# Ledger of designs, part 34: VHH binders against N-acetyl-D-glucosamine kinase (nagk)

Target 1, 319 residues: N-acetyl-D-glucosamine kinase (nagk), of Dictyostelium discoideum (Social amoeba) (q54pm7)
Amino acid sequence: MSKEIFIGIDGGGTKTSTVAVDSNGQELARHTSPCSNYHSVGEDLAKAAINEGIKYVIRKVKETITDDDNKEVTVGSICLGMSGVDREKDKLLVKSWVTELLGESINYSIHNDAIVALSSGTQGKLFGVVIICGTGCISLGFNREGVSGRSGGWGPLLGDYGSGYQIGYDILRHVLKAKDQVGPKTSLTQVLLEKLQLTKEEDLISWAYDPKTQSWQKFAQLSPLAFEQAQLGDEISNLILVDAANALYDLINSVIKKLGLDKEEKFPLVYTGGNIERKGILSDLLSKKIMENYPNAEILNTTCDPSMGAALLALNSKK
Short names: E, the ipSAE of ESMFold2; O, the ipSAE of OpenDDE; V2, 0.75 times the mean of E and O plus 0.25 times the DockQ between their complexes.

## First folded at step 19 (VHH)

Design M6 (from J4 with Y106S L107Y; framework vhh_ozoralizumab_d1; at its last look DockQ between E and O 0.65; V2 from the best seeds 0.00; counts 0 for: pae E 9.6 > 2)
Fold by ESMFold2, look of step 19:
Structure M6 (fold): chain B 319 residues (1-319), chain A 123 residues (1-123)
Amino acid sequence: as target 1 above (319 residues)
Amino acid sequence: EVQLVESGGGLVQPGGSLRLSCAASGFTFSSYDMYWVRQAPGKGLEWVSEISGSGSSTEYPKSVKGRFTISRDNAKNTLYLQMNSLRPEDTAVYYCARDTSEPWGSYSTFDYRGQGTLVTVSS
């Protein structure tokens, strides 16, 4: 008799988390390795990062087996949620790396990283809707027939409305509109200049266009200012967050309708990403609009990290 | 009815070359990104190459990059794979597939319809 484990992998944009669980869903081992998005780091480094995590957790589980126990460890199934795995060719490529290590006979499931966020709120089930609102935003969902759907995620150029990037961009727009007397005065002006260590609004040009710091995270880092100033009563900050909530609602609404989830007795709706995962002004505005239109939605937070969500999906696929 | 018919396989010595063809019908060929995938006996599918609908963009995994060239003729509804410097590990049944994925990858589906064409690389 062997000890059977189930492996979950969360390959985020900056690191890879690997976890092994037993048949009861209890964590046995965990490892962090470098980024495994092969579009970012290439095939060799991505493969190495994934395999490092798998080898580590198997070894750690083997080390916990006493001399009286069977020291053989068997992987029953593995689930990978990977940034940069969006298309079938991505899934086949990553699968080829893992089958080289673990063989052809185990159950593999390979998804993009957004899908394990749904699993983290549903205890390993791919049913319902997830809305992700961090630097970028996207909504994804599954119906009971296993059909998936998505909305959003077109990027900053084509529209990432509701995201932290867009909120940060809207802060800059409204501050400059107030400067030009095209829009209302806002408390965002002073706090923005203080955060960026600038003296006047004209300095925002050199900050925004600085070639050394061109990333959309640069703009997303401004989004806390809108939350802070809205709480202090700034009307422009509140408008920015209302517009973001409406955009997130539109993404969720599209997925619900595409999948027929409005016809379910109840369906889970999982919030994730730093701007909505915790109670706050944006999540409150969004939840109000959701409950007004979909009282059958069950708004959930994640109950575990994404690597555990992937491990639970792996465990449930074996059962 | 959508059809993809592979041909051009055969026995070849290591270091040799082979050109595979895939005849497509029943859909607007130029609107789809196309793939070659392969399956060695008793093994799972492996991605081998990709070409955009227009033919302007190609992609390969490291295992075949520089040795294999995908191309298409949209006027003839035909996909090609030129395989050079063949190795014994290239032995497999080769399939063409169309990409039915949504834009920006919400979910992806490969459409494999043919019986494939066997390539055997043996000295």
Scores: ipSAE 0.006, ipTM 0.489, lowest interface PAE 9.6, mean pLDDT 85
Fold by OpenDDE, look of step 19:
Structure M6 (fold): chain B 319 residues (1-319), chain A 123 residues (1-123)
Amino acid sequence: as target 1 above (319 residues)
Amino acid sequence: EVQLVESGGGLVQPGGSLRLSCAASGFTFSSYDMYWVRQAPGKGLEWVSEISGSGSSTEYPKSVKGRFTISRDNAKNTLYLQMNSLRPEDTAVYYCARDTSEPWGSYSTFDYRGQGTLVTVSS
């Protein structure tokens, strides 16, 4: 007898995670392969990464089949959450990889990685809203009619408000405002300079604009300073986090309104990302604002990784 | 009403060339990224080429890169696909498609495509 499996893929910017589950949603096999973002690594490498994961989990499942005469595995469905797959052309390209490997008749879905993040909080249901807050931030959601909405995800330069990057950036701005005496003093000044091993605020220019070390991550890595100083009662740090929470709320609010989720008796709101996954000041601030405006929101954390979220989507697509 | 009308398809031998055209109407042509997509018999839709609204940027999948060239004449509201070194596997109905330009971060999708033009590559 052929064993039917469902495959979930999380194609991140740095690695690809592939999971196979059975009809009950039980994990059967998992594999990590290289980056599958073809914008970053090219079409061939991206395709290879996807293929590697799929082949691996199929093989592993086959190995578990005790019937020596018929070790057949059937892929019932596959769901791919892919970073950077925001355009139809990207979806078509990824589709071509999957169909080449698994056949033209394969049941498949391709989503942005944020969508599978939602699924990881909703256990494979595409309903509700997800807010992802890490280096960047984005909010996505689905209503019961299957309509999707998005807000944010424009990148650090264009609009990752409330993100780790933004918080880090704001730290720098406020420190320099304090230096200029156009803003209030903040305890961030000392801790920032210490963290960066600088002696004076003027040195932040060379640090921030250094072409050799340019990354969004370097700013985002400063974000913990705001959290720490806020806990110590720094008003500027608290302001930064309040601003961040408000920005995240705006993204979520936009998605809720677009999708009409405010009319629902209840809808899930999934928190994910390093800045809000754990209980903290930012999460608390955001939650308070959410509950004040949308008492019908159920704030949830992810219970599985995105690849499993994708797998569950794949599984549910056949139900 | 948005309209896209493809033309230029036909029968060609392997190694041959064809030039497809797509006449666009009913919208500001230069404001939209345009695409060529194709569907071979028994296969799904395949992305073939992309060109920005201004025509300044083009992109191709590996399958056609170096052989196909997308271009546009915004003054004529026309999209082109120059296909060189055609192969049997290029046999398909070719469609021009418009990218959605929705504000507020919506995912881009093909909201319109024409009836298509058949390209058959056979000896």
Scores: ipSAE 0.572, ipTM 0.857, lowest interface PAE 1.0, mean pLDDT 92
ESMFold2 (binder alone), look of step 19: mean pLDDT 78; pTM 0.785

## First folded at step 20 (VHH; framework vhh_ozoralizumab_d1)

Design N1 (from J4 with G105D; at its last look DockQ between E and O 0.64; V2 from the best seeds 0.00; counts 0 for: pae E 6.4 > 2)
Fold by ESMFold2, look of step 20:
Structure N1 (fold): chain B 319 residues (1-319), chain A 123 residues (1-123)
Amino acid sequence: as target 1 above (319 residues)
Amino acid sequence: EVQLVESGGGLVQPGGSLRLSCAASGFTFSSYDMYWVRQAPGKGLEWVSEISGSGSSTEYPKSVKGRFTISRDNAKNTLYLQMNSLRPEDTAVYYCARDTSEPWDYLSTFDYRGQGTLVTVSS
């Protein structure tokens, strides 16, 4: 008589998405709540955002049950993919919040958002490779035996070649090389100065080294300029994106080799993160290099959003 | 062989204090971040405290922050938890655990071996 649902949560850096599905994987309800990264917003707000989503989707499922149906709803399993959940202490803390709401008998899966990103391209399966390219970059993968591998994710000081941060940094470097007459002129100079509301390249020093605004996200937000100017034919912008594609390929190549995926008949390769999730020059360059070296890779963008990927993983974990 | 042996639990009244100890052996104690976790009756594990390998950094969830203090003595391979202003909701079996992750591995898990030590807070 009870209706069983399976809940997926994607706790990103800016918002939290919650989805409930039925036993067939059909979406029943969804909700968006505020950011739930407790390193950013603290425990109280993170807990509230997660619980808001869970309470909402349970209530909405109850409300859609007609008088011909049982109005009772049970949660069979729940999967949370959370930014800011990196270590076991993070998992235990988040789990304690959710168990207060849902009880101890439910199947819980709590992961970093990278794991959920793979599942959003594979319909809830942990097999294949994901490459995440946003502000930073990392590649993760699983083989058929459940062995995992990773490459990258070392941050801008120690790595992140091919990331949005690195692309933004390369824009600044090439503009200054052009000013020094060490490198070619580039259309990036004018669009960069206009975006930053600066009049001369010399002003980039004060902008870049301002101690009040030191953030790697600040540099990563410049990366759209490279995509835009490459589309307009700027050769330096194209060089920046080719170098980024090669760096991302190196991360993926390492994970494929570590896991023996080159020997599979076929394996999924999921692209995610703002710089490659949307179709564009970088994802096209990367895909060309992948297909030349691994024709057995099935390149996928997400077939659903990450909260749906988490919900499908929750459903599959119950089975 | 890794061993972690908890002790110091008992019955205390609300508002009371108790000090737990964890004797560690079978690994280089000072190389590992250490944790206290607890399990109340019918509940899952809950993170209670963390201390870095050197002892220079500590962290607590809001539920115990300001009331509990984690410490370690690396010369004696011993981890401690000082619990003050105890409440009935602190009733649980307390375990010490080590972080078995590599520094770069954010997918780590706890590793604990002991029976735990029971703390009961009751009027």
Scores: ipSAE 0.118, ipTM 0.650, lowest interface PAE 6.4, mean pLDDT 86
Fold by OpenDDE, look of step 20:
Structure N1 (fold): chain B 319 residues (1-319), chain A 123 residues (1-123)
Amino acid sequence: as target 1 above (319 residues)
Amino acid sequence: EVQLVESGGGLVQPGGSLRLSCAASGFTFSSYDMYWVRQAPGKGLEWVSEISGSGSSTEYPKSVKGRFTISRDNAKNTLYLQMNSLRPEDTAVYYCARDTSEPWDYLSTFDYRGQGTLVTVSS
C-alpha cells in the first residue's frame, strides 16, 4: 500500500526546514537543509537544499513502512513557504525544481513566508489576519473568498512602524532628546550606553552611523531595553511601546478593512515575531486595542513552525 | 486592452540562433518589467528572462544564462529575445509576458502573455 504524505517547506534566509505529514496531519519526518534562497546562494545550491529536504523525508517515511514489498510513498501535495519569493519568476523557478524531482503532475503551492506564518497559527487555513513583528513588521490576511490584503512590509526605512527596528530607533531618538533637554529624561540612557559599552550619548553617533556595522538588526536588538525599562516604570519606554502597539494596530486594521471582514465575524488574528509572539507589554497593548475595536477577533499564537504550517496547507489543499 | 504578439519562432538546428520579438500595446510599455517565459511539451511554464522597464537590468535562470539575451526598444514598444547556442531542450512555445503589476498579488501567474511563438530545436 502506498503511503500518501504531504510536504511542507520553510525556505528561510539561513536554512531550510522540510516536514512530511500524513493524511491526519501527523508529523512523519523532518529535515533541516542549507539555505534555499537562490538570491543568496545561487540556483544550484538553493535547488539542492530543497531537494535534500524532500528526498530525506520521503526516505525516512519509506523506512517506516514494514511491508518490504510495497514501500511506496506518494506525495499528495507540497507547499513551499519561501522567503523572498514574491515575484512570479521566482515562483516559476522554484516550481521547476519541485516538478523536476516529483513530476509535472505534482500538486504544489508556493507562498510567501508570511502566508505560511498565518497558516502556522490557523492550522493550515488561509483565513484571517497575521501580524508579523520582528526586525520588521507586516500584516496580511485572507478573507473567506480568498481575497488577500497586505499592509506594511515596506522595510525599516519606509514603513516598519511598530517593529523591533522602530522601537530601537525610537530608543536612540528619545535618549538623544533627553541629552538635548528637549525631551524628558529616561532610564533608557544608562542602560543603552551600558549595553553598547559607550560612555556618553555623543558616541551614539559613531555607533549608529558606523559603516562597518550597518544593519537593521543592530537597531532591533535594542528593542528589549524598552520592554525592560517599561516594566520598571520608565515613562518614555512605555510611550515607545504604546506607539508601537498603535502602529501595529493600524496595520492590522488596514488589512481587516481591505479584506472586508465584518466586525461581527469571527476571524483569527495570528501574532508572530519576536516582539509579540510571547506575552508581553507590547502584545498586551495591542491585544487591548484589538479587543476594543474587534471583539470577535481570535488572537492566536503560532502553534507550529512554518514548515509544519506549510505542510498543513499542502494537506488542506487536497481536501 | 493589453496585447502582446510574439514572432520569430521556427525550426533551428542545435547550436543555431533565433531572435524573437514581441510587440506590445495597450499599456505604457516602458513602465513595466517584461518577461519571456516558455512552455515545453508536457511541461509547465518556465521563466526564461526578465528585463526592467528602463532596460537597465536583466536577469536569467541558469538554464539559459550566457546563451539568451533579453532586450527592449521602448520607443517601438518591442521586446526581444536573442537565443544563441540553442539546444533541443529549448524546444518550447515562447511567450512574451507582463505581470499584473498588482502589488502583493500572490496568486498572479503572468496573466498577460501573447499567443506565443514555437521554437523547435532539432537536428
Scores: ipSAE 0.265, ipTM 0.722, lowest interface PAE 1.9, mean pLDDT 90
ESMFold2 (binder alone), look of step 20: mean pLDDT 80; pTM 0.794

Design N2 (from J4 with G105S; at its last look DockQ between E and O 0.68; V2 from the best seeds 0.00; counts 0 for: pae E 8.3 > 2)
Fold by ESMFold2, look of step 20:
Structure N2 (fold): chain B 319 residues (1-319), chain A 123 residues (1-123)
Amino acid sequence: as target 1 above (319 residues)
Amino acid sequence: EVQLVESGGGLVQPGGSLRLSCAASGFTFSSYDMYWVRQAPGKGLEWVSEISGSGSSTEYPKSVKGRFTISRDNAKNTLYLQMNSLRPEDTAVYYCARDTSEPWSYLSTFDYRGQGTLVTVSS
């Protein structure tokens, strides 16, 4: 008699989490290994971190088998959700490492960590919609037929409305509009200058245009100021968050319509990413708009860590 | 209508060299990043090299870096793979592929339609 297990891996930016579950989705073993983003640590270390986790959980499950006649552990399927796996070449490379260890006959699914984020709110189902709102912003989804859809995620040059980047950009714009007497005064002016260690609004131009420091994160780091000042009653900060909520709604609405999810009795809608994952002004505004237009949406946060989400996806995707 | 036709495979001894070609048609070749991928007996597809649409940047996994060189001739719609210092582990069917991934998307894809070309490295 053999024990079949299903493995999920979350290769985050700082560490790799590996989980094995049984056919009922019960956790059997777990391991943490070093970062496995091969763009950050190189192929050898990334491969080693992934394989360390797989070997560990297989060994731990084997050690718990009480049937001395037959101590066999088989892997039915494995799912990896990996930061740094963005292109098909990345998927093929990581797959080659794991198939070297586990063989070709196992069911493999390898995704960017964003795809697996949906499964962490749905207990292992690629059905419904996820909205990811951090530095950048994208909505992704799957219908019951396995058709996928996306909206947004085009980057700041081509459009990333609702993102932390855009909120940070809007803070700068409104502060400068107030300086020019084109827009109303805002408490954002003082807190922005304090955060950036600047003395006057004119200093913002050299900060913003400094070619040595250009990044999405440079502008996205400002977004907490809008949440903080809206909490204190600043009308401009509230407007920025309302505009962000409307943009996020538009992305979600597009995916719902592309996939026909408006016709479902109900479907999950998972929130993730630092700006909406916790309850706050932005998530409240978005949720209100969603429920007004899609009472059949079930708004969820993640219910398990990403490695468990991947393990449950592996379990549910077995051949 | 998109066609990718690989050629140049064959039997070669370890340490030897081969040059693979891929003739492309049915699309604007210079607009696409192109790949070589391979499938060893009993294994899945493996990424081997990438070249940008302009040919200005290339990338390789550690397993072939320094031994393989991807290139393209956009005037002739042809992709190439120069393979040097071949090893028995390089034995595979080699395919060229067009990158159809959308930028900034979590949904990436290849498009490969050829029969591939067999490379066998053996004494």
Scores: ipSAE 0.025, ipTM 0.548, lowest interface PAE 8.3, mean pLDDT 85
Fold by OpenDDE, look of step 20:
Structure N2 (fold): chain B 319 residues (1-319), chain A 123 residues (1-123)
Amino acid sequence: as target 1 above (319 residues)
Amino acid sequence: EVQLVESGGGLVQPGGSLRLSCAASGFTFSSYDMYWVRQAPGKGLEWVSEISGSGSSTEYPKSVKGRFTISRDNAKNTLYLQMNSLRPEDTAVYYCARDTSEPWSYLSTFDYRGQGTLVTVSS
């Protein structure tokens, strides 16, 4: 008898995770392969990364089959959560890779990584809202009718309010305001300079505008300073985090409204991202605001990694 | 009503060339990114080419890169696909497609496509 498996793929910006599960959702095999973002590494490498993962998990599952005469594995469905696959053209391209490997008749779904994030919190159900807060931030969700909504995700320059980037950016702004004596003093000044190995606030200009190190991540990496100093009672740090929480709430609220979710209806709200995955000041602030306005929201953390989330979506697609 | 009408398909020998056209109507043509997609017999839809609304940027999959050229004339509301060095594997129905009007949508899809034009590459 052929063993049926379901495959989930998380194609992140740096690595690709592939998981195979059985009909019960039990993990059978896992593999990590290189980046599968074709914008970053090209089509050939991206394709290879995806193929590597799929082939690996299939092989591993086959190895576990004790019946030597019939070591056949059937892929029932495959779900790919891919970063940067937001457009139909991208989906079609990725589809072509999958069908080339698994055949034209393969059941497949390709989603944005945010959707897979939602699934990772809802155990493979596309219902509810997710807020992703890392370097950037985005909120999206699905209602019971399958309608999707999105808010945020415009990037650091255009609207990642409440994100790690924004927090980091605000740290810099407040530190410099303090320097100019147009804002209050903050404990962020000393810790920021120490972290960046700078001696004076003026050096922040060179750091911030350094063309060799231009990245959004460098700002986002500063965000922990706000958390730490807020815990120590720094008022400016607290302000930064309150502003961030409010911004995140606004995104979530926007999505809830777009989805037409009833205030009385229970719906999952999934927290994901480095800034809110763990219990902390920002998470607490956000949760408080959510509960004040949407008491029936079920705040959830991710219970599995995105690749497993994808696998569960694949599994549920046949149910 | 949005309409896309493809033309220019036909039978060509391997190594030959064809130029496809797509006449667009019922919408502001220049405001939309346009696409060529194709479907070979027994296969799914394949993305072939993309061009921005202004025509300033184009993109191709590796399968057709260097052989196909997408262009547009916004004054004529027409999309083109120049296909050179055609191969048997290029045999398909080719469709002109429009992207959704929502910029930066994570769920952008082709909202319209024509009836298609058949391209057959055979010796």
Scores: ipSAE 0.603, ipTM 0.864, lowest interface PAE 0.9, mean pLDDT 91
ESMFold2 (binder alone), look of step 20: mean pLDDT 80; pTM 0.797

Design N3 (from J4 with S52Y G53S S54G; at its last look DockQ between E and O 0.72; V2 from the best seeds 0.00; counts 0 for: pae O 10.7 > 2, unsure alone 64.8 < 65)
Fold by OpenDDE, look of step 20:
Structure N3 (fold): chain B 319 residues (1-319), chain A 123 residues (1-123)
Amino acid sequence: as target 1 above (319 residues)
Amino acid sequence: EVQLVESGGGLVQPGGSLRLSCAASGFTFSSYDMYWVRQAPGKGLEWVSEIYSGGSSTEYPKSVKGRFTISRDNAKNTLYLQMNSLRPEDTAVYYCARDTSEPWGYLSTFDYRGQGTLVTVSS
């Protein structure tokens, strides 16, 4: 008897996760392989990473089949959520890898990682809206007609409003405003200096503009300070988070409008990313704003990892 | 109407060379990134080259890198593909393709392509 499996792949920036599920959506096998972003590691290594994952899960599934006479595994479909495959040429390249391994007739889909994030919250349904809020932020979604919409994701310089980066950046700005006495005092000053092992606000210049440590992440890593101080009643911290929540709402609202979602229609809104995936001040603020304007939105968190989300998309493509 | 017309295909021996051309009309050619894609018999569409609108930047997959060269003449609304050191596995219908200009810019697709020109590499 041939066992039909469905494969999901999360091709992230640093590693690749592959999951095989059965027709019921039950996980059968999982594997982690190296980075599959060919922009970062090249075509050969990226291809190898994808192949490794697929081969591994197929092999593992075959091992579980007790029928010695016919250990056949059939891949019903495969879904790849890939980072760095936002262009058609990228998709064609990845397609070629998959078809080379699994045949030209393979049912496949290649999506942006954000789409897979949506699926992770909706259990494999491409309907609704997702807001991703980590170092950066982006919102995207699908309506029932299959129309997609996107807002944000422009990067830190161009407009990751509401993101960890933005929050971190705002912390610095407000601390320095306080120093200049052009803004109110904030408890962020002391905790920021302590965290960065600095003794005075002036040293923030060297820290911020250090050519050896230029990254968006270093700013985003400051974001927890706002959360902590807000909980302690710091007004500036609260302001920062309110601003962030409003910005995130604007992104979501933009996507909702682009999708033409009816206010009366129930739709999933998936929260993902380190800043909102867990219950906290920012998520609460955002949720409040959402519910005030879209009471029929179902706020969801991801219930599975992206590779599983992709696998579920693969599974649903055959239904 | 957007039109892309490929030419220059033919039969060539392994190791040989061909130069493909694509005549573009019906749009501002100089404003679009352009691509060559190919489809071998029984195979899917494969990307083989990209050139940005300004013509200064090009990209290739490993399969053709070092052998193929994409170029463009914006004044003539023409895209070119110089193919050297051709191999049997390069046998395919080659298409000129135009990139989309989506407002949110993260996703680009081929919105138009021509009828294609057949390249056959055989001894």
Scores: ipSAE 0.000, ipTM 0.292, lowest interface PAE 10.7, mean pLDDT 89
Fold by ESMFold2, look of step 20:
Structure N3 (fold): chain B 319 residues (1-319), chain A 123 residues (1-123)
Amino acid sequence: as target 1 above (319 residues)
Amino acid sequence: EVQLVESGGGLVQPGGSLRLSCAASGFTFSSYDMYWVRQAPGKGLEWVSEIYSGGSSTEYPKSVKGRFTISRDNAKNTLYLQMNSLRPEDTAVYYCARDTSEPWGYLSTFDYRGQGTLVTVSS
């Protein structure tokens, strides 16, 4: 008799993670392959990376079947969470690659990574709210009827308040205001110059505006300085993190209201992204404001990696 | 009411050419990215081209790149697909679609408003 599996794929910007689970959600096999963002590596390499993972996990599950005469594995459903697959054309293209390998008859779903992040905190349920706070920030959510909502995610030029980018930008802004004597002195000045290997504040202009190194990740890498200096009592660092917490709250609040989650007895709220997924000053500030306004929110972190979150979505979509 | 009406399909021999049109109404056509998608018999939808609202930026999957050309006339609210070097594998119903995704959002849905136009590539 065949063994039915459910496959989840997390296609990040650096690597591709593939997981197979059984009908109970128990992990059977896992594989890491190269980047599968086809905007970065092209169709051939992205397709190869995805299919490598699928072939590997199917083979590994076959190796565990003890009935020599009946070594068949069937895929009940597959879910792909892809950071570079946001538009319908992207989803259709990736689906065509997987369909070529697995056939037309299985259940396929392709989502962006934020939806999979919600699943990773809710063990495969698309209900509640996720807030992502890393280089950028966005909030997404689903109500019990499957209606979705979002706030934020507009990027640094249009405003990405609460993000690591914005925290890094605010560090630079306050250091320069202190230099100009327009704002208070801050311990951020010394630690910023040391981190960037600069000797004076004027050097920040050439660093920040260098056309060869423009990326919003360049600014987001500064955000740990605010956390560190706030813990040491720096007033400006604390202000930066309070402002970030308020901005993240505004995104979450909008999604809660759009979806009517304030009327639920309880709902999950998943934190993810490097600035809030672990307990720390920003997540504590945000959680305090959330609990003051929504005591029915159940604040969660992700409990499994995104490929497992995708596998659990695949399992739940079959049922 | 949004309307998308495809035309120009038909029977053509392998290696031939065909030009599809999509007449759009009920929305500001020039503000939207537009797509062609197709559905071969017994298969799911496959994306075959995209053109951005400004008209000069286009994208194609490997399966049709170099053979198909998407274009638009924003003054006439019309989307086109020029298909050259047609193969039997290109046999499908072709649909035009308006991108209904948010400008920078993580959610995207197609608006499949037409009935499509059948293209058959056969000897």
Scores: ipSAE 0.005, ipTM 0.459, lowest interface PAE 10.0, mean pLDDT 85
ESMFold2 (binder alone), look of step 20: mean pLDDT 78; pTM 0.782

